# Designs tried in a protein design chat: VH-VL binders against q8ixk2r445to577. Part 208

Target 1, 133 residues: q8ixk2r445to577
Amino acid sequence: FFGMLQNKGLTDYCFDYNPPDENQIVGHQVILYLCHGMGQNQFFEYTSQKEIRYNTHQPEGCIAVEAGMDTLIMHLCEETAPENQKFILQEDGSLFHEQSKKCVQAARKESSDSFVPLLRDCTNSDHQKWFFK

## First folded at step 10 (VH-VL)

Design y55 (framework fv_axatilimab)
Fold by ESMFold2-Fast, scan of step 10:
Structure y55 (fold): chain C 133 residues (1-133), chain A 123 residues (1-123), chain B 107 residues (1-107)
Amino acid sequence: as target 1 above (133 residues)
Amino acid sequence: EVTLKESGPALVKPTQTLTLTCTFSGFSLSTRGVGVGWIRQPPGKALEWLANIYWNDEKYYNPSLKNRLTISKDTSKNQVVLTMTNMDPVDTATYYCARLTYYGSGRYGMDVWGQGTMVTVSS
Amino acid sequence: DIQMTQSPSSLSASVGDRVTITCLASQSISRYLAWYQQKPGKAPKLLIYAASSLQSGVPSRFSGSGSGTDYTLTISSLQPEDFATYYCQQSYSTPYTFGGGTKVEIK
């Protein structure tokens, strides 16, 4: 799978990565933004190693969540995917983070109009359902 | 100032359950990016990681201890509790609790440790 | 489980010497590695996190390097207060394993 990764519940919002410096892709948070597909910021690949790759940059970025954290951040992809970079995209659209056993949910930042993907306890909420388009 | 202090029995008989409490001050386990871990060290041996609990209540355990471990937190009391069942003389060790700090690069370090509490398992 | 092998197990060196301690992981740990110092009868102290980042308050003579499976802790000019056992720990996957330790004795 390759394309824009859109949320079923938060309509018109997609995974978006806009690094402040094109030569420094590591360590910044993945956000949700209106789906447009322009500027390459919204194109991701789901791989056979269960990675969500930001593959429009060299070196390639891979989305990760560190133990004890709930934000999705960009890391460098590795030859063998580490546990913190593995997401199971289930048939019902859930993105299950293997290491934490939590699901990716579209959420509003506290006291803000902006949105981000966060790890939350798994539910059948549409805000936890994702699909490529 | 950040401090952690372990408390629990100094002597445990084989087959009994060990309960250790880590009481801390100077930080909250409700703070994003913070956790508390338990580590032990048998006399003259290397450090062995036991369990971690994080601000969001995620828990991680050493699989070698076959479900003998339970870690929990009481945020209102600034305490983390570790329970270990079916104690054996080989479990004799100094037990430490330590704060886990997230450093923004996706990696954790145990930046502040308790003084340790010696637990002897004998008949 | 990821095994962490430290070498040497012990060493003795003179004040002012450059000391290197190595840590080898049984698989790549992508710089998810910390170094700790433990003085006799005391709790460990964090020196280095993320393989090469110096913890606040730790003297600049300590440095870490490495990637993949091979990591090194260096003390550029050994001081009397550096008498201790040094441990590496990987946090790449559970269980978060420690190395066997390297005891540094000052001559």
Scores: ipSAE 0.050, ipTM 0.683, lowest interface PAE 6.6, mean pLDDT 88

Design y56 (framework fv_axatilimab)
Fold by ESMFold2-Fast, scan of step 10:
Structure y56 (fold): chain C 133 residues (1-133), chain A 123 residues (1-123), chain B 107 residues (1-107)
Amino acid sequence: as target 1 above (133 residues)
Amino acid sequence: EVTLKESGPALVKPTQTLTLTCTFSGFSLSDRGVGVGWIRQPPGKALEWLANIYWNDDKYYNPSLKNRLTISKDTSKNQVVLTMTNMDPVDTATYYCARLTYYGSGRYGMDVWGQGTMVTVSS
Amino acid sequence: DIQMTQSPSSLSASVGDRVTITCLASQSISRYLAWYQQKPGKAPKLLIYAASSLQSGVPSRFSGSGSGTDYTLTISSLQPEDFATYYCQQSYSTPYTFGGGTKVEIK
C-alpha cells in the first residue's frame, strides 16, 4: 500500500509530514491536515515490515513512537525495522502499534485547532480507522 | 524541590528476587511526559540502563534482562518498584532511580537522580 | 544494540585546560544523546540533553556538539569541581546504552 493515509472519522484529514527544514527530518510530530490529493507531504508507503515510510525527503523517514510518548514522530528508517516503528494495519482499518498495544487515533492537539494522530486505547471509533487513498 | 530515593535490601543471596522501591517527591507520575527509570552500576564499571516506566504506564526493559525484570508504579504513593529475579553475584551494583524529563522532539534526559542503593549478591 | 564508544577512557588535565571527550555510536542516533557527570560515590548529574542543549544550572563552560554517529563534550576551561567521570547515553533505541565513561583526573 501507498498513498494518502486518510481518517474515516475525521473525513477530510490525512497524515501529513512537513519538516521545518530539509536537514531536520527527524524528531518532529506527524500531523493531520486537509487532504489535498497531491501526494508530496501526505504520501506514505506501508511496507511488508509494517513500517509507514515517508519517502519525499532523503534519507527516508519512518513513523515511530518514542517511549512514554503518545505522538507519532518521524524517525530514520533502519535496514531492519525496530519495534517502535511497526504498525499493523488491520482489516477493519485500525492502525495498531504493536510495541505499545495501542491504536492510532485522530485527535485535536491540546489548546489548538490543529489535529494530530495520537496513540490511544483501541476502540471501534471511526477516529481510529484509516485507509489509503 | 524534586527528590528520589531508592530503598531495598543491601544483601541478596544467589537465586533470590531483588525488590527495589523508588520513592519520590516534587512531581507526579500523572504529569504528562514524565517517567522514572532504573540504572545500575557495578563497582568500577559503567552505567547500565535497566527499565523505564512513564506517566501513561508505558514500560520499557533492557532486552538482555527483560525476562528477569518487572517495573510498576503506584501514582498515589509516588512510588516505582523494580523487581529482578534470579540474582547472581554479577548483579552486585549500585542501583539508581531517576526522573525522565521530555525535552521535545522525542528526546529525554534523566534530570534528577536518587542517591543510589548498594546491592551485594553473595552467599 | 547500539554500541557507544567513548574516547579517551581517561585523561589527565590541569585547571584552565580545554577538555574534549568524544562519543561514537555504532549507527546514527539523530542527536538522541545526553551527557552525564559522575563524581566518586555520587549519582550522575545531567549536563547536556539532545546532543547540544545545556541543562539548567550547568555552567556555560560545558558544551555538546555532533550529529549522526559522532558526538563531543567540551569543557572550555576546566575547573577543580570538574574532575569526574563523564558518560554519554543514547536514547534513540532500546537498550538505551551508555558509553564506557571518560575519567578526567588531576595532572
Scores: ipSAE 0.035, ipTM 0.703, lowest interface PAE 6.5, mean pLDDT 88

Design y57 (framework fv_axatilimab)
Fold by ESMFold2-Fast, scan of step 10:
Structure y57 (fold): chain C 133 residues (1-133), chain A 123 residues (1-123), chain B 107 residues (1-107)
Amino acid sequence: as target 1 above (133 residues)
Amino acid sequence: EVTLKESGPALVKPTQTLTLTCTFSGFSLSERGVGVGWIRQPPGKALEWLANIYWNDDKYYNPSLKNRLTISKDTSKNQVVLTMTNMDPVDTATYYCARLTYYGSGRYGMDVWGQGTMVTVSS
Amino acid sequence: DIQMTQSPSSLSASVGDRVTITCLASQSISRYLAWYQQKPGKAPKLLIYAASSLQSGVPSRFSGSGSGTDYTLTISSLQPEDFATYYCQQSYSTPYTFGGGTKVEIK
């Protein structure tokens, strides 16, 4: 699947990645922002290797969860996807991070009006349900 | 002051299980962004990472040793325990525990280390 | 696994010298690199994290630089307490791997 990865519960918000430093696109946090429908920083690919790829900039990035973190960050894609970059998009729309056994949830960023995807214990909340638009 | 100290047997026979305990003070493993890792160093050789455990109970193991290693924490006791099964003479090393501190954008450093405990594996 | 190749394996230097140690990763590690100092019989000490950030309490004569696969630790003016073995470590991907170490000895 390709497109904008939208949250069911946080209406009209999509995965978004806009690196603050164009010379180093990795290590920065993935955010949620109002879906604008123009692709670019909101265009992602879900692959057969269970990766969520960001290919708007080169080198191509893959969403990962760093050890001990609950935030999603951008890494470089590998020839063989490492476990921290594997997400199972389940039939109910849950995005399950295999390595941590947790689900991606839309959440408000601490002390701000902005939103981010975070790893949380899996629930049936619509804030944990995602689909490609 | 932040301190960590390793404890466990100094001598282990081949095939036995090694249990090492890291006892720490000056921080809590309930603090977001904190973890504890285990590293070993055979005499005269380089450092080798073994396993990490984090505040959220995430566990990471060296894949070459994963089937032999178990890491756990007891946050109320300020302890992290590492077990390593089927010990072999090549596992003879000084074993260290260290605090993992998060510095942002997914980057960690091992900022405070225990003194190390020497484990010799021989018959 | 990501291999970390550290060079030189050893070097001899005098107090006041500028010392540089290099670390090469087998693939890009995007500055997920730390430097540690280890004195004989002691545990390692963190000097630099995130390739170039100086750990609190570490003297300013230590600095780190680099990106991609190539990283350098520099000691601008070597002091007597700096004679030690230095290790780089990548934390970009598990297993987290260390370089082979560089022993800095008295000339």
Scores: ipSAE 0.037, ipTM 0.698, lowest interface PAE 6.8, mean pLDDT 87

Design y58 (framework fv_axatilimab)
Fold by ESMFold2-Fast, scan of step 10:
Structure y58 (fold): chain C 133 residues (1-133), chain A 123 residues (1-123), chain B 107 residues (1-107)
Amino acid sequence: as target 1 above (133 residues)
Amino acid sequence: EVTLKESGPALVKPTQTLTLTCTFSGFSLSYRGVGVGWIRQPPGKALEWLANIYWNDDKYYNPSLKNRLTISKDTSKNQVVLTMTNMDPVDTATYYCARLTYYGSGRYGMDVWGQGTMVTVSS
Amino acid sequence: DIQMTQSPSSLSASVGDRVTITCLASQSISRYLAWYQQKPGKAPKLLIYAASSLQSGVPSRFSGSGSGTDYTLTISSLQPEDFATYYCQQSYSTPYTFGGGTKVEIK
């Protein structure tokens, strides 16, 4: 699976990655932004290793959640996916982070009008349901 | 001033369960981005990470210890408790607790450590 | 698990010497690396976080550098209080792993 990773509850918003420096893709937060259909910052691939890959820059980035954090950040992809980079896209659309046992939820960034994906306890909320478009 | 202090038994018999308490002051484990970790060091050997607990109650364990570890927090007492089951002489070590501080872009450091408590496992 | 290899395991140096300790990760850790100093009978002390950032209160003679898999700790002019064991530690992935340590001894 590949394309725009869109939220069912926050219906016009997609995973988006646009780091401030084109030469440093690692360590910055993944955001949610209006889905535009032009690929680039919103083009992700879900792999057989349960990775969410960002392929617009070299080296390739893989989304991770660091221990004790609830934000999704960009890491370097590894030959074998580490546990913090593994997400299970379930039949109901839930995106389950295996290492933390939590689900990815669309949420408003504190003190901001912007939106971000955050790790939260798993619920049946449409804000925790995702699909590739 | 931030301080952490370990407490627990100095001597444990093989097969018994070890319970260690980390009591801290000068910070709250309810503060976003903070955590407390446990690290041990056998005499003359390197440091080995055991477990972390974070402000949001996320818990991480060293998988090499095969489900022997449980970590919990009591925010009202400013305490973190580590339990380790089925103690063996090879678990003889100085046990430390340390604060985990977030420095941005996902990077953590253990910036303040307790003095350590020596645990000897023998018959 | 990510393995951290330190070299040398020990070294002898004199006050005023420039000391370099290296740390090699078994995979890229994107500068998720800290350096600690431990004196006999004492708890470790954080010196450097994020590969190159100096912890508050640590003397400027300590510096860290590196990227990918290769990292170094440098002490530009060794002082008497710097004789200790130094450890690197990665926090890129759990389990967090430490190097085997480098003991800096008086010559």
Scores: ipSAE 0.045, ipTM 0.718, lowest interface PAE 6.3, mean pLDDT 88

Design y59 (framework fv_axatilimab)
Fold by ESMFold2-Fast, scan of step 10:
Structure y59 (fold): chain C 133 residues (1-133), chain A 123 residues (1-123), chain B 107 residues (1-107)
Amino acid sequence: as target 1 above (133 residues)
Amino acid sequence: EVTLKESGPALVKPTQTLTLTCTFSGFSLSRRGVGVGWIRQPPGKALEWLANIYWNDDKYYNPSLKNRLTISKDTSKNQVVLTMTNMDPVDTATYYCARLTYYGSGRYGMDVWGQGTMVTVSS
Amino acid sequence: DIQMTQSPSSLSASVGDRVTITCLASQSISRYLAWYQQKPGKAPKLLIYAASSLQSGVPSRFSGSGSGTDYTLTISSLQPEDFATYYCQQSYSTPYTFGGGTKVEIK
């Protein structure tokens, strides 16, 4: 699958990555932003290795969750995907991070108007359901 | 004030299982972004990372030792326990526990360390 | 596994000297690097996290820099209490490997 990765519950919001330096894509948090049809920062690829790739820059970025974190950040893609970069997109739209046994949920960032994807215990909430558009 | 202290046997026979306990105060393993790690240092040699456990019970092990290591926590007792099976003389080292603090963008540091406990493995 | 190579393995310097220790990773670690100081018979102490951020309470004469595979720890004006072994550690990928250490001795 390719395209915008949109939330079912927070219907106007999509995965978005806007690195401050286009030559340094690693280490910054993935955010949620109003969906637009322009690709760019919102264009992701879901691979057969269960990666969510950001291929607008070389080397390619892969979304990861670090141990003990609940935020999604950008890492460099590896030749063989490490477990912290594997997300299982389930039939019901849940995005399951196998290493942590948690699901990606759309959430408000620290009492602000900003939204981010966070790892949370898996529920049947629409805020945990995602689809490519 | 944050403190950590290791406890366990000073002498272990080859093939036995080592159990080390890290008892801490001044913080809780319920706090988001905190963890406890175990590191060892053989006499006169470099530091070697063994295992981490985090507030959310995520566990990470050194792959070279993964089949021998188990890490667990008891949040109510402020303790983290490391178990290492099939001890060998080469495992003789000072064993440390340390607090892991998250500094953002996935980056951790071990900001407070226990004093270390010397474990000698000999027949 | 990511290998961390420190150089030099040891050095001797005088009080007031500028000391530089380097750490080379076998692949890019994107500034997932910490520096530790260990005095004889003591536990290590965190000096620098995230490659360049000074830990609270650490003297400002210590600084870290670098990116990609190449990182340095600098002591701008060596003091007697800086006699110690210094270690880098990467936390980009498990196992979270340490360098071999650099022993700093006062001349």
Scores: ipSAE 0.038, ipTM 0.688, lowest interface PAE 5.7, mean pLDDT 88

Design y6 (framework fv_axatilimab)
Fold by ESMFold2-Fast, scan of step 10:
Structure y6 (fold): chain C 133 residues (1-133), chain A 123 residues (1-123), chain B 107 residues (1-107)
Amino acid sequence: as target 1 above (133 residues)
Amino acid sequence: EVTLKESGPALVKPTQTLTLTCTFSGFSLSTRGVGVGWIRQPPGKALEWLANIYWNDDKYYNPSLKNRLTISKDTSKNQVVLTMTNMDPVDTATYYCARLTYYGSGRYGMDVWGQGTMVTVSS
Amino acid sequence: DIQMTQSPSSLSASVGDRVTITCLASQSISRYLAWYQQKPGKAPKLLIYAASSLQSGVPSRFSGSGSGTDYTLTISSLQPEDFATYYCQQSYSKPYTFGGGTKVEIK
């Protein structure tokens, strides 16, 4: 799959990656932003290795969640996907992070009115349901 | 000043359950990016990682010991407890707790360790 | 499990010597590696995290390098307080395995 990764519950919001420094695209947090339909910062690829790749820059970025963290961070893709970069997009739309056994949820960013994807205990909430558009 | 201190029994009989408590000061387990891990070292042997618990209550266990280990935290008391069931003489070791710190886009490091507590398993 | 092989298992050195110890992972660990120093009867001390980042308060004579499967800890000019056992640890995949240790002894 390629496209915008949109939230079912927070229907106007998509995965977005907009690093503050264009020369350092790795290490910044993935955010949620209003879906604009133009690709660019919102264009991701879901791979057969269960990676969510950011394909608009080189080297390619892969979304990861480090042990003990709940934020999705852009990391360099590896030849073999490490467990912290594996997300299972299930038929019901849940995005299950294999290493932590948690689900990606649309949530308010701390001390802000903006939104971010965070790992949370899996529920049947529409805020944890995602689809490629 | 960050300190951690292990406490628990010095002697355990085979088949018993070991309960160790890590009491710490100078930091909080409610702080984002912080965790506490347990490591052991049998006399004269290498270090072996046992379990980690993080500020968000995420728990990670050594898979070879997963069915024997339970880690929990009491953030209000500044304590982390490790329980290990069915103790055997091969589990004789010094047990350490250590703080885990996330260095941004970098990796975790165990930056401050307790002094360790020796646990001997014998009849 | 990822196996961490340290070499040598022990070495003898004199004050002022350059000491190099190596850590070989059985698969790529993408710089998820830390180095620890342990003196007899004491808890380990973090020296290096993320393969090459020096922990605050650690003397600059310690440095780490490497990528993929091959990692090195270097002590540029050995001091009396550096006689200890050194361990590497990978945190790429559970269990977060330590190497067997390298004992640095007085020559």
Scores: ipSAE 0.046, ipTM 0.711, lowest interface PAE 6.7, mean pLDDT 88

Design y60 (framework fv_axatilimab)
Fold by ESMFold2-Fast, scan of step 10:
Structure y60 (fold): chain C 133 residues (1-133), chain A 123 residues (1-123), chain B 107 residues (1-107)
Amino acid sequence: as target 1 above (133 residues)
Amino acid sequence: EVTLKESGPALVKPTQTLTLTCTFSGFSLSTRGYGVGWIRQPPGKALEWLANIYWNDDKYYNPSLKNRLTISKDTSKNQVVLTMTNMDPVDTATYYCARLTYYGSGRYGMDVWGQGTMVTVSS
Amino acid sequence: DIQMTQSPSSLSASVGDRVTITCLASQSISRYLAWYQQKPGKAPKLLIYAASSLQSGVPSRFSGSGSGTDYTLTISSLQPEDFATYYCQQSYSTPYTFGGGTKVEIK
């Protein structure tokens, strides 16, 4: 699967990665932004290794969750996917981070009008349901 | 002032279980961005990371020792406990606990360490 | 596992010398690297986090640099209190491995 990774509950918002410096794609937080359909910063691929790849640039980026954090950040993709980069896209649309046993939820960033994907305890909320468009 | 202190037995017999307690002050493990890790150092050798526990109860273990390690926290007592089963003489080391601090760039550092506790495994 | 190789394993230097210690990761760790100083009989002390950020209270003669697989700790003018073993640690992927250490001895 590949394309824009859109939220069922926050219906106009997609995974978005737009680092301030295109020569350093690693270490910044993945955000949610209005789906624009122009590819690039919103184009992701879900792989057989359960990675969410940002492959519009070289080297390829892979979404990861740092230990003890609930934010999704960009790492470099590795030959064998490490545990912190594995997400199970389930049939109900839940995006399950296996290492933490939590689900990715669309959430409002604290004290902000911005939205971000965050790890939360798994619920049956539409804000935890994702699909490729 | 932030402090951490390890406590536990100084001598353990082979096959026994080691239980170490890290008691800390000056911060809480209910505060986002903090964790506590355990590191050991055999006499004259390099540091080896064992396990981390974070404010949100996320737990990470060294895979080479995962079957032997359990980490837990008691937030109300400001304590983190590490349990290691089936001790062997090669596990003789100084055991440290340290605070993990998340820096805004997504990287961790162990900014405050306990003094360490020496654990000898012998018959 | 990510292997961290430190070079040299030991060195001797005089007060005032510029000292460089290298840490090589077996794969890219994207600057998820910290440097620690350990004096004999003491717990380690954090010097540098995020490859190049100086920890509060650490003298400015210490600096870190590097990216990808290659990282360096530099002491611009060695002082007597800098006698210690220095360790790098990656926090990019579990297990969070330390290098083998570099022992800095004052001549």
Scores: ipSAE 0.098, ipTM 0.743, lowest interface PAE 5.6, mean pLDDT 89

Design y61 (framework fv_axatilimab)
Fold by ESMFold2-Fast, scan of step 10:
Structure y61 (fold): chain C 133 residues (1-133), chain A 123 residues (1-123), chain B 107 residues (1-107)
Amino acid sequence: as target 1 above (133 residues)
Amino acid sequence: EVTLKESGPALVKPTQTLTLTCTFSGFSLSTRGMGVGWIRQPPGKALEWLANIYWNDDKYYNPSLKNRLTISKDTSKNQVVLTMTNMDPVDTATYYCARLTYYGSGRYGMDVWGQGTMVTVSS
Amino acid sequence: DIQMTQSPSSLSASVGDRVTITCLASQSISRYLAWYQQKPGKAPKLLIYAASSLQSGVPSRFSGSGSGTDYTLTISSLQPEDFATYYCQQSYSTPYTFGGGTKVEIK
């Protein structure tokens, strides 16, 4: 699967990755932004290794959640996907982070009127349901 | 200012369960970005990471030992507890707890360590 | 698991010497690397985080460099208190693995 990763609850919002430093693609937080339909910064690929790849730039990035964090960040993709980069897209639309056993939720960024994907305890909330379009 | 101290038995018998407590002061595990990790070092050998627990109660275990390890925290007591089941003589080591400090972009360092507690496993 | 190979396993040096220790990761770790110093009978001490950032209170003679799979710790002018074992550690992926250590001994 590939395309824009859109939230069911926050219907106008998609995964977005646009780091300010184009020479340093890795290490920045994945955000949610209004879906614009042009792919590019919002174009992701779900792989057979359960990775969410951002391959618009070189080197290719893979979304990860680091230990002790609830934010999604961009890592370098590995030949064998490490556990912190594995997400199971479940039949109900939940995006389950295998290592932490938590689900990706569309959430408000601290002290801001903006949104980000965060790891939260798994629920049946529409804010935890994702689909590729 | 910031201190950590390990406590637990110095001697355990094979097949017993080891329980170690890390008591700390000068920081809180309620603070975003903070964590406590456990590391061990067998006599004359390299350091081996065991488990981490973080402010949000996220727990990470060394996969080679995951079925034997449990980590928990009591934020109100400033304590982190590590439990390790089915102890074997090869588990004889100095056990350390250390604070995990977040430096940005996902990068952590273990900036303050306890003095270590020697655990010998023998019959 | 990411394997960290540290070289050399031991070295003998004199006060004032420049010492270089190398750490090689089995895959790219994007500078998620720390260096620790351990003196006999003591807990390790953090020297460098994020591959090249000097921890507060650590003398400026210590420096870290590297990217991808290759990292180095340099002590520009060895002092008597620097005789110790040094370890690298990757924190890019669990399990967080340490190198085998490099023992810096008095010549």
Scores: ipSAE 0.007, ipTM 0.625, lowest interface PAE 9.9, mean pLDDT 87

Design y62 (framework fv_axatilimab)
Fold by ESMFold2-Fast, scan of step 10:
Structure y62 (fold): chain C 133 residues (1-133), chain A 123 residues (1-123), chain B 107 residues (1-107)
Amino acid sequence: as target 1 above (133 residues)
Amino acid sequence: EVTLKESGPALVKPTQTLTLTCTFSGFSLSTRGWGVGWIRQPPGKALEWLANIYWNDDKYYNPSLKNRLTISKDTSKNQVVLTMTNMDPVDTATYYCARLTYYGSGRYGMDVWGQGTMVTVSS
Amino acid sequence: DIQMTQSPSSLSASVGDRVTITCLASQSISRYLAWYQQKPGKAPKLLIYAASSLQSGVPSRFSGSGSGTDYTLTISSLQPEDFATYYCQQSYSTPYTFGGGTKVEIK
């Protein structure tokens, strides 16, 4: 599966990654932004290794959550995906982060009017349901 | 400065539960990014990682011991508590707590350690 | 679990010597590796993180290198205070396993 990763609860918002420049592909937070339908910064691939890959630039980026953090950040992809980069896309649309046992939820960024995906305890909320367009 | 110190019983009988407390200063687990881990070292043997707890209450356990381990924090007291059930003589070791720091790119280290506390399990 | 094998388990060296110790992972750990120094009766001290980054306050004679499964800690000119046991630790996957240690002894 690949495309724009859209939220069921925040229906107008998609995963978005816009690195400052080509030399800073990794280390920045993944955000949610209005879906524009053009792919580019909103185009992601879900792989057989349970990675969410950002293929717009080389080297490829993989979404990760560091231990003790709740934000999704961009890391370099590895030949074998580390546990912090593995997400299970479940049939109900939940994105389950295996290492932390938490789910990805659309949420408002602290001290901001913008939205970001964050790890939260798993619930049956539409804000935790994702699908590819 | 940042300091950590372990406390708990020096002697535990087989089948009993061990409770160890790590008291720290110079940082807070109410602050985003910080964590505390527990490591043990049997006499003359290698280090073994046990568990980590972070500011957001995320917990990670060594899978071989996870049914026996509980880690918790009291942020107002600057304390982290490790509980290990059903103690056995092979659990005799020096137990350390250490601060976890994030260096970016998914890599972390334990940059400040407590002095360690020796726990002997015998009848 | 990822197994971390250190070699040698012990070595004897003199002040001024170049010392290298190796840490081999049973699978690729993508530079999720730290090195620690432990002196007798004391807690470990972090030397290197992310395979090659020197911890602040650690002397520049210490360096780390490696990728994939093969990692090395080098002490370019051994000093008296460097006689200790050295451990590697992977943080790629839980449990975050340590190597068996390398004891660096005088002579």
Scores: ipSAE 0.022, ipTM 0.678, lowest interface PAE 7.6, mean pLDDT 87

